# Designs tried in a protein design chat: VHH binders against Flagellar brake protein YcgR (ycgR). Part 112

Target 1, 263 residues: Flagellar brake protein YcgR (ycgR), of Thauera aminoaromatica (c4kar8)
Amino acid sequence: MAELSTPSPASPAPLDGGRGDELEKFTLRGARQILQLLQDLITHRGLITAHTGGGHSFMTAVLKVDEERGRVVLDPSPDPQANRRALAAPRLTCVTQLDGIRIQFPLVGLGEGQDKGRPALFAPLPAEMLRLQRREFYRLQVPLAHELSCLLKAEDLARKPVEVSARVIDIGAGGVAVVVPTGAAEFVIGGTLPACRLALPDGEPIELDLEVRNLNRQTQRNGTEQLRVGLRFAALPRAADTRIQRYIFKTERALNAKARGGL

## First folded at step 10 (VHH)

Design Q32 (from M11 with G56K; framework vhh_7n9e_1)
Fold by ESMFold2-Fast, scan of step 10:
Structure Q32 (fold): chain B 263 residues (1-263), chain A 119 residues (1-119)
Amino acid sequence: as target 1 above (263 residues)
Amino acid sequence: DVQLVESGGGLVQAGGSLRLSCAASGFTFSSYAMYWGRQAPGKGREWVSGISWGGKSTAYASSVKGRFTISRDNAKNTLYLQMNNLKPEDTALYYCAKQDYESGEFPYWGQGTQVTVSS
């Protein structure tokens, strides 16, 4: 399950060495772009999951855009309780997918009424919409049997660069997550690791620059501490991007084939 | 139990310098990377700088690189930010922050110290 959330004023944005800038690239704020995207959802009859908070959601769809009144018209839930929860919510987070593109947007000020004699929900046009390719948020859990590794070259201000062989636990179009023993090297969010080497099957290791995005320290059941490091590709050559995407798609397809073999 | 208390802010003229301090308590300071962030009026929070747990690795936002220096004293549980060649654009409330390693989020922020740079 993949999910995305935008920071809200009630939940301050996390301190992250570039996360806001990354999501900003995929955020539409132009009125024309928003109207076009909403129209695309109408044309393709895209089903929307509207999250009302507290673990509650319902299925809806955009029925039309009322440009004159500056609002969207939504299909109400057949469940009256779901509609009551939606109307009581200060904000809805709407999530949908269109041809491999994840679309997410807030709706504030939901009301109810009728459209051409049929029950409908209304909300002001969203001021922003997140439009994100599947490749940008999808993370392949790397099979242990693949033994994927990345040789990290951490910069050390006092000494020669420290080299650490790290196990790759997940990989996406934008980066990898690796695990290293605590004490192997020091990392800081926003730090750059130059000239790291990612070993993929079927070829020479890929040399690339990585940026530290997340740190997660875990104590294993045997008492050993491990550090999980989230790493973004800072500068990725086209050929490297192609090889990484090919690995992801081939592995996902193989995993899906194994899952379907049981059915 | 995690507490972060910032100090050292004030009013300075453009081109001036300030040193901010953050006193940390309630956790093993030497085991965690530490960060400075800031928030200017009418803008969202901006990451400024980070330093690894032993002080061997540092990182800076492009807007402050070459002007600001982050450092730490693990014996005193204190984080520092030396700010040189201050610009009016550096006017903000400055916070130190610690990541929660289990969630990956930054729930631990101090109250902040105000930096105002006049032209």
Scores: ipSAE 0.606, ipTM 0.876, lowest interface PAE 1.4, mean pLDDT 82

Design Q33 (from M11 with G56R; framework vhh_7n9e_1)
Fold by ESMFold2-Fast, scan of step 10:
Structure Q33 (fold): chain B 263 residues (1-263), chain A 119 residues (1-119)
Amino acid sequence: as target 1 above (263 residues)
Amino acid sequence: DVQLVESGGGLVQAGGSLRLSCAASGFTFSSYAMYWGRQAPGKGREWVSGISWGGRSTAYASSVKGRFTISRDNAKNTLYLQMNNLKPEDTALYYCAKQDYESGEFPYWGQGTQVTVSS
């Protein structure tokens, strides 16, 4: 297809979604499937980033699905300007994650009103939703007991080499998310970290190149700041890929067994 | 309110140079990585370059690496993009962007400054 969008690895989230015949097989178009997925987002209290265009977005959530009127009810932004931008936009592009699976969908015809006496945003049900079930988009939340870590190689404020041991909070076929203390090193989206070392519970650390894809700063309850860094595997040998996949599968099976009371 | 105001665009011949500036206000500039993006007519937004909060790490799209240099002056709350050896394909509206670290998204973009490169 001509004019397909293939965003740079460092492209911001609003540019990640888009065109492509390859995405058609991950697109839900059945009314029942769409209703079920929206209800799953409500059940899991999933936070949604709604992009209004021009690089603007706000955080929302699906509060309710009004099947009889064919509408979703969304939580408005606490920022009145964000709500005005959303109402003026020809469409919203909504992005979220559910159990490590990336979900994207458009909303058009946004309106404002009330739900249970509180301000709410309303939009017709989307005609389609993208549910990326590719292994490279699936993320396992790493159990704290596993103490999974990744040794990152970066530069400090004086441009001297520094090694940062980062805690791995989630892992997938395509990358990891790690947490580092603020001030440990500087990171920028699109930057490459060569020869990092990922420590899995079994075997030798895996040496790999990582690319920074996302940055979030979080203030913990105790007042300390942490930086969450999303990292993509730049080039992954088959043996390393196999080990990572086996760790993910084994850990999921163990977690499922515990949830059923088997372990 | 976060404000980003770009300047320095213009018409230039292929092989020429331009220096873009972005004046930032409404947030602690020195605490955020900053980015340059561009949008050519009829195309979507394209990431161009990024710089970490203290200026020690930079990244570039392959199409501009070696020709463009990103820099910042935290004392002046200003982001720069030095563009050398410009090509007609660099013709676009250039804008700076700030990520929202709480959400991880890019809600803050400037209005942009137009760069037109003639052949």
Scores: ipSAE 0.576, ipTM 0.873, lowest interface PAE 1.6, mean pLDDT 81

Design Q34 (from M11 with S57T; framework vhh_7n9e_1)
Fold by ESMFold2-Fast, scan of step 10:
Structure Q34 (fold): chain B 263 residues (1-263), chain A 119 residues (1-119)
Amino acid sequence: as target 1 above (263 residues)
Amino acid sequence: DVQLVESGGGLVQAGGSLRLSCAASGFTFSSYAMYWGRQAPGKGREWVSGISWGGGTTAYASSVKGRFTISRDNAKNTLYLQMNNLKPEDTALYYCAKQDYESGEFPYWGQGTQVTVSS
């Protein structure tokens, strides 16, 4: 599960929503780094999904980097309509994977022509490329029996400070997802919840700042509404990171053992 | 049918101010967090600011924090962005946006209002 602002491989999010601060550490802006990453995609023959907007996409690949002209050369779609949509789009969002790492980058100013007598698409080199490790997308579904909770410091509908004990439903290296009743507090993507307390087994609750990354409303079968809140860990201390990783590893190992009849 | 209509953009000198408005219709405005995004020439869309459904909490991109103020009037179904101490780097088309809470995506964007800041 990757609900905490990290874009899905199948559905890149169009709004950065405060995600810029989280994703900046994974964003390559150096010309040398960008060129090297594009060359790695060529070497490994990485397939790229290029999103043209409106739910449309096509499969492509980087054929060549033309450093002298400052552009990338892409494999056109065998579907002429997909190529026409791409050329008409103000921007392509390109998504691929290399050695388990998600790579995403924008292309603007797409044109068409030929490379060595073969049809090709051309675009200026991207000014930035996002390189996200697959490990950052991993989320452990928290077993209900563990009763993991996070005490959130938030504001209610009257703009009054409120503490909300939220049930943790999943956890990863970068954050948690929690469930709260709708109306318990107000949330906005990009907002910071200071001095929250994450309760893990074995030790005192971990005090940390959380950033709201995603909001999802669900109507329960009894007609009540609940809010799922995706929360990013801000600047985790090494000891806290170690405790979270140990909990994830230990729980995953126990779940795998149970699935194989190791109870 | 969700509709978002932005207004209030224009040409302004560096150090000046503008107030943007977004008129919302087709949904229960007071039940949703609302957002402002922008797109500068030749660049992708950038998140600028957000405000919770009741207005109790706000968030800002680091580039605009301290200079821009987001607010809303739920009785008028209107979102605002007060922009102070504008810089040439703030030149962009500014969009109002609403999240779809079921999918988590942002399919609802307005047509935008152009802000141009001269040096």
Scores: ipSAE 0.575, ipTM 0.868, lowest interface PAE 1.6, mean pLDDT 81

Design Q35 (from M11 with S57I; framework vhh_7n9e_1)
Fold by ESMFold2-Fast, scan of step 10:
Structure Q35 (fold): chain B 263 residues (1-263), chain A 119 residues (1-119)
Amino acid sequence: as target 1 above (263 residues)
Amino acid sequence: DVQLVESGGGLVQAGGSLRLSCAASGFTFSSYAMYWGRQAPGKGREWVSGISWGGGITAYASSVKGRFTISRDNAKNTLYLQMNNLKPEDTALYYCAKQDYESGEFPYWGQGTQVTVSS
């Protein structure tokens, strides 16, 4: 019996699919951030699985970053065929893990040469690196028919306690995204909402503390604005974590069954 | 164009106090949540504090809670950070930021103001 179908942070398989907007928030594009992450991989001597396409891959590591020439130096495979395949590939997809965090990045324009008298592979610095934590790795889009809700305990503009029933639009192991009417309550990123109640289809509502992680304005079809609030589970008891995971698994399985049924 | 100008940093001894200011222009200040962040030498950016548009809701990083107070004056388009009982670990370049309702986060726009705490 399977749990969730999403790859673990330790999985060597590349992430693929139409989640460009969801993965963008986990994508590093700043030169300093990219350099720091590559240096962390060097320091920890992290093994990297480099995918060359066509189901082929080899193990490598970042040996150094050459900032003056704008390139990374990689350890070649002991298998000459793997190295030839890599050099012929238009792109490498590199996958590794650092401290339980999945890291994935492309390398384009691979060349070969020597570094300090030893064979080496060289590539330009990646323009982007994906860094995914397990608890932010997958989000289930909640079917509208489920009417999943979260009762938020917040404060209004006058610091008066208020309870807001918010519709849950997505859910993952690390949190939920909800929508609320504009002006229902004030929110600020980093703010904690204590003793909120997440209503799942089976059982009593789950009482939990939520931390605000993002705030977006959304325009509905009728032109009305709503606030989308991204919320992290601040501390999740094991029983609650199990119930949330079961809901996600059951819902994903049911959605996949509908898709396979031609619906 | 959005402009944020931080000021009030300086050199202080451990246990001392500083008040930072951020003068905002180019947007309706009272309609946006505002934030303070910092970047210590050789470290990444760290969120420090946030305040809602009306000033009713505030939030703090655990490392500064009880020592720092965020506030705002919407009539003056100014954000403040009162920093008390400063520690050497508070040494950093301090930035203010405006909520971005498109991305859902808060990018830092200003040049920052340097705070150095001697032990």
Scores: ipSAE 0.579, ipTM 0.870, lowest interface PAE 1.4, mean pLDDT 82

Design Q36 (from M11 with S57R; framework vhh_7n9e_1)
Fold by ESMFold2-Fast, scan of step 10:
Order: C-alpha cells, then structure tokens, then sequence
Structure Q36 (fold): chain B 263 residues (1-263), chain A 119 residues (1-119)
C-alpha cells in the first residue's frame, strides 16, 4: 500500500517487505536449496550489496559455506567504518544478481574473525533466500489481434453476481492487467474475484482466482471513463502456470521475429 | 486538494472495541475506493482494509479479518472502521488513504489517529 512498484531485478536496492506475501512463492527455505544457491554465488564470484540500515551498504562476496558449523563466510569491506556498521547492525539485507536472477537474503548475528589467516565476516546460514528471475517482472503487452479476454466474476452495487468480459492488455507470470468501463462492476485493492476465466488462443479458458492489486483510471477523448485493473493470480495450478508461460514465450518470440524481419 | 481527517482513536483494553472515522474533502468521495492503513512504532506501514466506491466490495488483511469492519457513508463523505476484539498487536497510528488513480500511488493525506491497546 505504501508503494506499488518494485526495483528492477538488476537493482541493488532491497525489495519492500510489504510485498512479502507476493514474494513467498519465490522464497527458498530448504537447507539444501540454500546451500546450493550460496555455492553458486561462490562459483560465479557473485558480488553482493549488503545493506546495514540507515541508507548504508557495502560490497561483499560469499567466500565459503561452512556447513559443519552452519555459517557463511563473507569478504569484509576495505572500509573499516562499513565493517563497524555491519557488525553493529541487527540484520543485513544482502542483494545480488546471477545470470539475470535477483537474489536477496537476510543475515543475522554477524561476527568477525579470520579465514585462512585473512580477515573475514561470519554469519549463521540464512533461513530463507529470495530468488527472482528477470521474467517474473516481465509484462507482455498483449497484441490487439489476439483479442485476449478474461471473464471476471464480480459483484455489482447490490452485491449481486455479475460477469464482466474484460480486455487483457498485459500479462506476466504473476498476473494480468485488464480494462473495464468504470460502471461495469466495483473493485477494491485486496479483493478476490473467484472462478474467473482467462481465455488464451490455445485451448480451453483457464479458470483461476484473481486478486485486485491496482486500479488506474483512464479518461478517453470522448469523455468516457475506463478502469485499468491489475490482477494477481491466486493459487495458480502448475498446469495453468505452464500454459500462461507458454503463451507469453510464444507471443514474445513471434513479436521479436516480426521486429527482426523488418519492414 | 485532498484532505482526510481521522478520529476515534484512544486507549482501550484487550478485547475492547473502537470505531474510527475519516472525514474526506477536496474530491468526489463516491467515485473512489477508500482504504485504512496503520503503522506501529518501529514497524513499516501495513494495509488494513479497503472498500469500493459504492460499498459493494470490501477487503481485509488476514490479521484483522473477522474482527474489523470497514464501511462508508457517501452522503456524509465519511469512511469508518469498526474494530472489535482488539489485541495489543493492533496498537498503531491508523490513517485513511485514497489511491491516486492516475499514478497508482497512495499519497497519505491523513495525519492519523492513535490506537493503543493495553493487555
């Protein structure tokens, strides 16, 4: 509610905690998954921006994962002041990117010492790590020729069931944006629309629950009002997710091929 | 300019009730969905509840669902939040908000009303 935008995947700025419920599906909590991801950061020499609070941060890297002691070993800053801030901080928020994938994780209980005779910072292994691919932030602008629609199951002013056929203007891994006339139905951010039907060009409509995430008003030249509604996919089955991703990929590929073919 | 004035906060014991009000002016109240948010000391802002422009749709954060009820009176340009079965965790500054439909952002125009729940 404070902010509706998130930093790009390449941004070193941490993602807002108010989006925590939306980011849960991208959060790793398995010990083996966490260890593997940390090892990937070591192997690829991933540079990490560690945020210590108060607008302060420093560059670090994971040097080693000590599985026996349940600790991660970090490269200290060449700036002693940055290390002092880090050691005094109750939590660090670590942000990095690897092959277009944004990775973010907390570290608590930072200490200092030595690794192989060199200064090092130590922290317990994180209990969770966020892993966001660039594609999770991608929104495909739906070609008008596709006439993509979503049948919304909503309620009118008298709380009576109403079905609204809405034009889909963009689609991503996490949701769609649709356009409806302002009088068609009432919407509120956080409200759930159950059993809506998303019509894709290939196959049967996908039945899914949608949550309202954003409302944006548009006034057309003839003075009519339209409402752009941002909708998040709730509890999306794997088969539905696969079909949506396939549509996005195929459409993006076709648009790129058309652009490269020129005219 | 948008103006929102919250009232109705106070000190209440756990299990008690309070009714918050938000008086709105400077815009066509009946054309906008309205929201309640809160901020506890040392914590970030949290969305609490929302209501559509005609009152036909409501939404609640899971932490308050079943205990809080949002409502509005478009004739009086007033938004309400009925808070029942209050918990110490509900202690916060409560403010009402209107989304800017053009930008999609939530400029908070209310100064808020303090709710303190003692155990």
Amino acid sequence: as target 1 above (263 residues)
Amino acid sequence: DVQLVESGGGLVQAGGSLRLSCAASGFTFSSYAMYWGRQAPGKGREWVSGISWGGGRTAYASSVKGRFTISRDNAKNTLYLQMNNLKPEDTALYYCAKQDYESGEFPYWGQGTQVTVSS
Scores: ipSAE 0.516, ipTM 0.852, lowest interface PAE 2.0, mean pLDDT 81

Design Q37 (from M11 with S52T; framework vhh_7n9e_1)
Fold by ESMFold2-Fast, scan of step 10:
Structure Q37 (fold): chain B 263 residues (1-263), chain A 119 residues (1-119)
Amino acid sequence: as target 1 above (263 residues)
Amino acid sequence: DVQLVESGGGLVQAGGSLRLSCAASGFTFSSYAMYWGRQAPGKGREWVSGITWGGGSTAYASSVKGRFTISRDNAKNTLYLQMNNLKPEDTALYYCAKQDYESGEFPYWGQGTQVTVSS
């Protein structure tokens, strides 16, 4: 009940594939590919849910990859019990997401110590990493030339209605990411923005309810700050879903055709 | 270093009220959205409520909407959660958390304050 209607900050449960079966083609085993993916998680400051067994998990992040010593350095939990459970576990299952792609990997042989004088967890580099794209995780990067926008209906500091035209930077089956100037409106994870209007090419704007799922601040080259807002489609009508999917497929087909024609 | 210190928990009977506080330090409190989350024994973390950096907008989990009120005092670097009409299902460790604008989530959590609601 609470889980059906309440946004959760936790990552979804681990994917369980049999040994080398349905997920084998999405599994990375090359040392350089694994190192690159771990570095990408550091660069994007990807939050990782580490499952320790028995229904227990904690939030962590890869702080550093020590290639010389063949290990990763992880941020310990602020909860000492979670760290004790992690150290006692025979295996951690780490789950995260990067650019709409689910990443999952095991860590075995977890230890604790210090990194630059601060507490840290250490583990040998994983021998394999799962990199799986699913429909709800896939995001089309919106071509700049499409000038896709979403009119957000939000509230200002005085709880007065305000409308903000936001540029859509990516779109998927489950939502959009938009950018707005930092001072345009206030957003909070879990907040609902009712009756927003998504402007797609070829037709009337789509009216839909959006829920805030993530908030990032970015500094542009000219020094101005933007807020990137990740938004989930709430109560999406089937006609709207069909039209969004049509836009995604049509745009991806055109981008693929352009790439292959140019080669 | 970010530091969040929760207080105000305790034992209360069903239908009762508690007010939780979170004292924040080590960052510019007024520049960050803030959150309350909770964790019952053997369960994962559950988001409870959030408030924008200026306090202009709030959000609540459906399980607590209408019963809980989040607020903040930026001059005191303090976040509050007013909990009314408490239910046994609200029994949990309650954490305040800071928005991380780099990751897009809120991974920075305090030590927690225990709320126990008796039937």
Scores: ipSAE 0.595, ipTM 0.883, lowest interface PAE 1.7, mean pLDDT 82

Design Q38 (from M11 with S52N; framework vhh_7n9e_1)
Fold by ESMFold2-Fast, scan of step 10:
Structure Q38 (fold): chain B 263 residues (1-263), chain A 119 residues (1-119)
Amino acid sequence: as target 1 above (263 residues)
Amino acid sequence: DVQLVESGGGLVQAGGSLRLSCAASGFTFSSYAMYWGRQAPGKGREWVSGINWGGGSTAYASSVKGRFTISRDNAKNTLYLQMNNLKPEDTALYYCAKQDYESGEFPYWGQGTQVTVSS
């Protein structure tokens, strides 16, 4: 049981917004690859945020890989309460980055002791590590003035077809995030919304199929509740992909120019 | 305290069927979308299926579409996964999960039920 990355009902590590199947191709499972990546974290003194569940986390680092005993040695928190919480957690979700690459991995069976006379935390080597190039997942925050919208084809609470004009709040090569009024439509992660229409400021709307990847209820500063929906482009024709990338590039350049002028 | 308890797994021959159940407690079951996920040895966690709070919208991973059916009984606080035409590649530990609308993730998972499909 301890050899498996098994969620616990008390404090399970969350999935990445229901996108586990998309992340498989970025997951390292070779023992040699895992050892090399951990060694790279040591060499670069990479800081790791270890999530213990319930919104709690602490900062750590890999001090050593004990290949003979199949264990990783971690720097304890200077906060004793954080260390106690970590030791009580059934698993840690460790998040870090190297050269713009996001790295994430689970640790199960955390213990405490000493390494070379210094306090240390120990855990078995992870069976898998996620390695993501962050730039591949870049998201442009859409300026409010652009009034970007996406007409979604969905179902309402009575399972009747409904069209919802959703405001696009961010956009990337792989998808968009939109906001819709609470109750306007029903969404489920993994569901497909066919023949939606993405309106860019220049040109005709782009017709595309969207897959729901993420759902958040958020309360605005004014107390209004809305649903944030993360949507993946199921497939894009080259022409549509080019238009989206051009919009992102042009907008990013304009925002960078404005920021520099504001100084 | 959120609890999810899976059951119904077992050993079955390729082409066979199994029905998984997830008993939920500690939250208002009828107000949340629910999901099934699985993890095979040496692989990452894979999303399998989802169902909205009212049961009107469902979704499936391409690998199981047409073979698996997700359903729920809100009066019994129970989630189901009917698995037909099982394949050896369906061998995995199956988990149910609750949507967290605040975080956008599935932070509450059960302990899982093992499904083994022999060829």
Scores: ipSAE 0.262, ipTM 0.715, lowest interface PAE 3.7, mean pLDDT 80

Design Q4 (from M11 with E105Q; framework vhh_7n9e_1)
Fold by ESMFold2-Fast, scan of step 10:
Structure Q4 (fold): chain B 263 residues (1-263), chain A 119 residues (1-119)
Amino acid sequence: as target 1 above (263 residues)
Amino acid sequence: DVQLVESGGGLVQAGGSLRLSCAASGFTFSSYAMYWGRQAPGKGREWVSGISWGGGSTAYASSVKGRFTISRDNAKNTLYLQMNNLKPEDTALYYCAKQDYESGQFPYWGQGTQVTVSS
């Protein structure tokens, strides 16, 4: 029985709801489903990271759901400044996990008060909640020593085909993130890069189609600007999927062994 | 302050065409990838199309590929969506969005422009 241990990344960034077509199958909009998921978070005492913008966040939890008044009751932060930031924010983006599944939802109209004599935060029930499988968001950070690369087939500023050798910085069951120089090619979310070649240790490069899902700009210590491109595996042959999963599992085991050995 | 103003929507018969515009201000338009998305009543937001910062790369949702064309005029700070052979299923509020290179995604901002396609 194969078991893929995919730890959640520390302090993950919120997923953007603007990708509605990709995330629609994971989005709960039924009032009953939303209420049930919130109750499950209460039952399992799920800790929630509430992002208030500007890189600020705090830990909270759903204390109860008031169905009649259409609101949730949240545990305030022990840090009064975090609570003030939350109340001033136009929205909170709440991120949590339940049984390895990533859950994300917005809260708007946050208020402060008391619940049964204790300080509490209140917000209207969210109109939608994202419920993502663990494999959709887990990424293994690729050790620099592995020198993993992916040869991308992309287009330059004149729509001319170009090949770009990109360094792979993270890899998961569903895709990779790579780094390229900003001027090497143009990328757009939703764009397909056909017949790219992923070089893994121990074997021939894997030919695969990649779809652009994320674009970040990074400034290196030397002042050079790079583009980080998140890429989804569009379709993988079974053999390629097996090789990628084996690499992830083997590397994760080796990293875990080093961490335990340090004790 | 970033501003995106959508326009060009309206009522059109199936098989007709519309051209949407998005006027951008408050940022260096030519440095950002831009996107169109839509939301029909009672449905989630659906990504429709995207265009890279210089216009070299474009992308389309499968439901609109071959019928819609995204373009940009960086000198005019304007994003366009040419919609041909419109179907009743294209009825939605259409939003433009700016790439957020910090989060890696694109949030939809503004009130959008309504497109209604009659059968």
Scores: ipSAE 0.691, ipTM 0.916, lowest interface PAE 1.0, mean pLDDT 83

Design Q40 (from M11 with Y101F; framework vhh_7n9e_1)
Fold by ESMFold2-Fast, scan of step 10:
Structure Q40 (fold): chain B 263 residues (1-263), chain A 119 residues (1-119)
Amino acid sequence: as target 1 above (263 residues)
Amino acid sequence: DVQLVESGGGLVQAGGSLRLSCAASGFTFSSYAMYWGRQAPGKGREWVSGISWGGGSTAYASSVKGRFTISRDNAKNTLYLQMNNLKPEDTALYYCAKQDFESGEFPYWGQGTQVTVSS
């Protein structure tokens, strides 16, 4: 069964960058590599989930890297409480993805001020960044235009079966991350959701058994909270695996073509 | 700060029953899924059971499924584990746990309550 302290590939939660020699080989500590990766996040407009402690996080982005002052400039939350939590935190744990590869880095010494007359958050450049480049950790950010959904077969407060349509926000070889409506159903790590239906653009929904691997509360840019559920494919038939991989490949190709074509 | 205090352990003969309790404080108990883990002598911690924030969903390790029942009382901020048909293999220190949503890990563990099952 699932180890309680072990991060999973389907988890939206941060990984401990100091944990064991296995993660060390994916950890960037060179100043030039860190600067390049941060610039890549700016170029690709990568959305960052910044974890502030107490189970809270908010969405941000790197607005610029100030190399002369050795700091990054971040987009503050529109929620003043999220900004106060961030400023009070001894560290932020920032999690994002670039080309389907998980990136995680700490920021310590967060301050606030202005950039070009607009509110901004500032932090010293991170001393390290984790870049997980493994097939089983590869996650495609699902375009909103695809309206990818998964019909979850879950249980409500009274243990009655309920069907919940959840928006798929990322997908990989091992699972999906979904956002569920508040109050629609209850989830627990290790729980199984049998006969769920993953809707892909091509053909009939795929029937899958899913296992809950992670739960995360996020504060959105508009100040509302949502529940993000990380789900592992418990029993993935060969045909379903092939269709999911084809969707990932095709979508990646289309996104790359779009970026290069200037659409 | 998060505090979890377990109780209800003891010595019991194989086939017997025990009910464990976990008193939680320092967070909004009804907003979080809660878990039981255990650690046998000389072994690492292993997951035993979990229950969703309102009690609607539960999960069990295959080794305890059908014998253990997890439940909660949100008005009392208390988590329970009813253990029936206990086996010597269930001998362990039992911990109440809460996930840290930020890290995805389980850093919040209580001190534990010892369960010893004699043959």
Scores: ipSAE 0.568, ipTM 0.859, lowest interface PAE 1.7, mean pLDDT 83

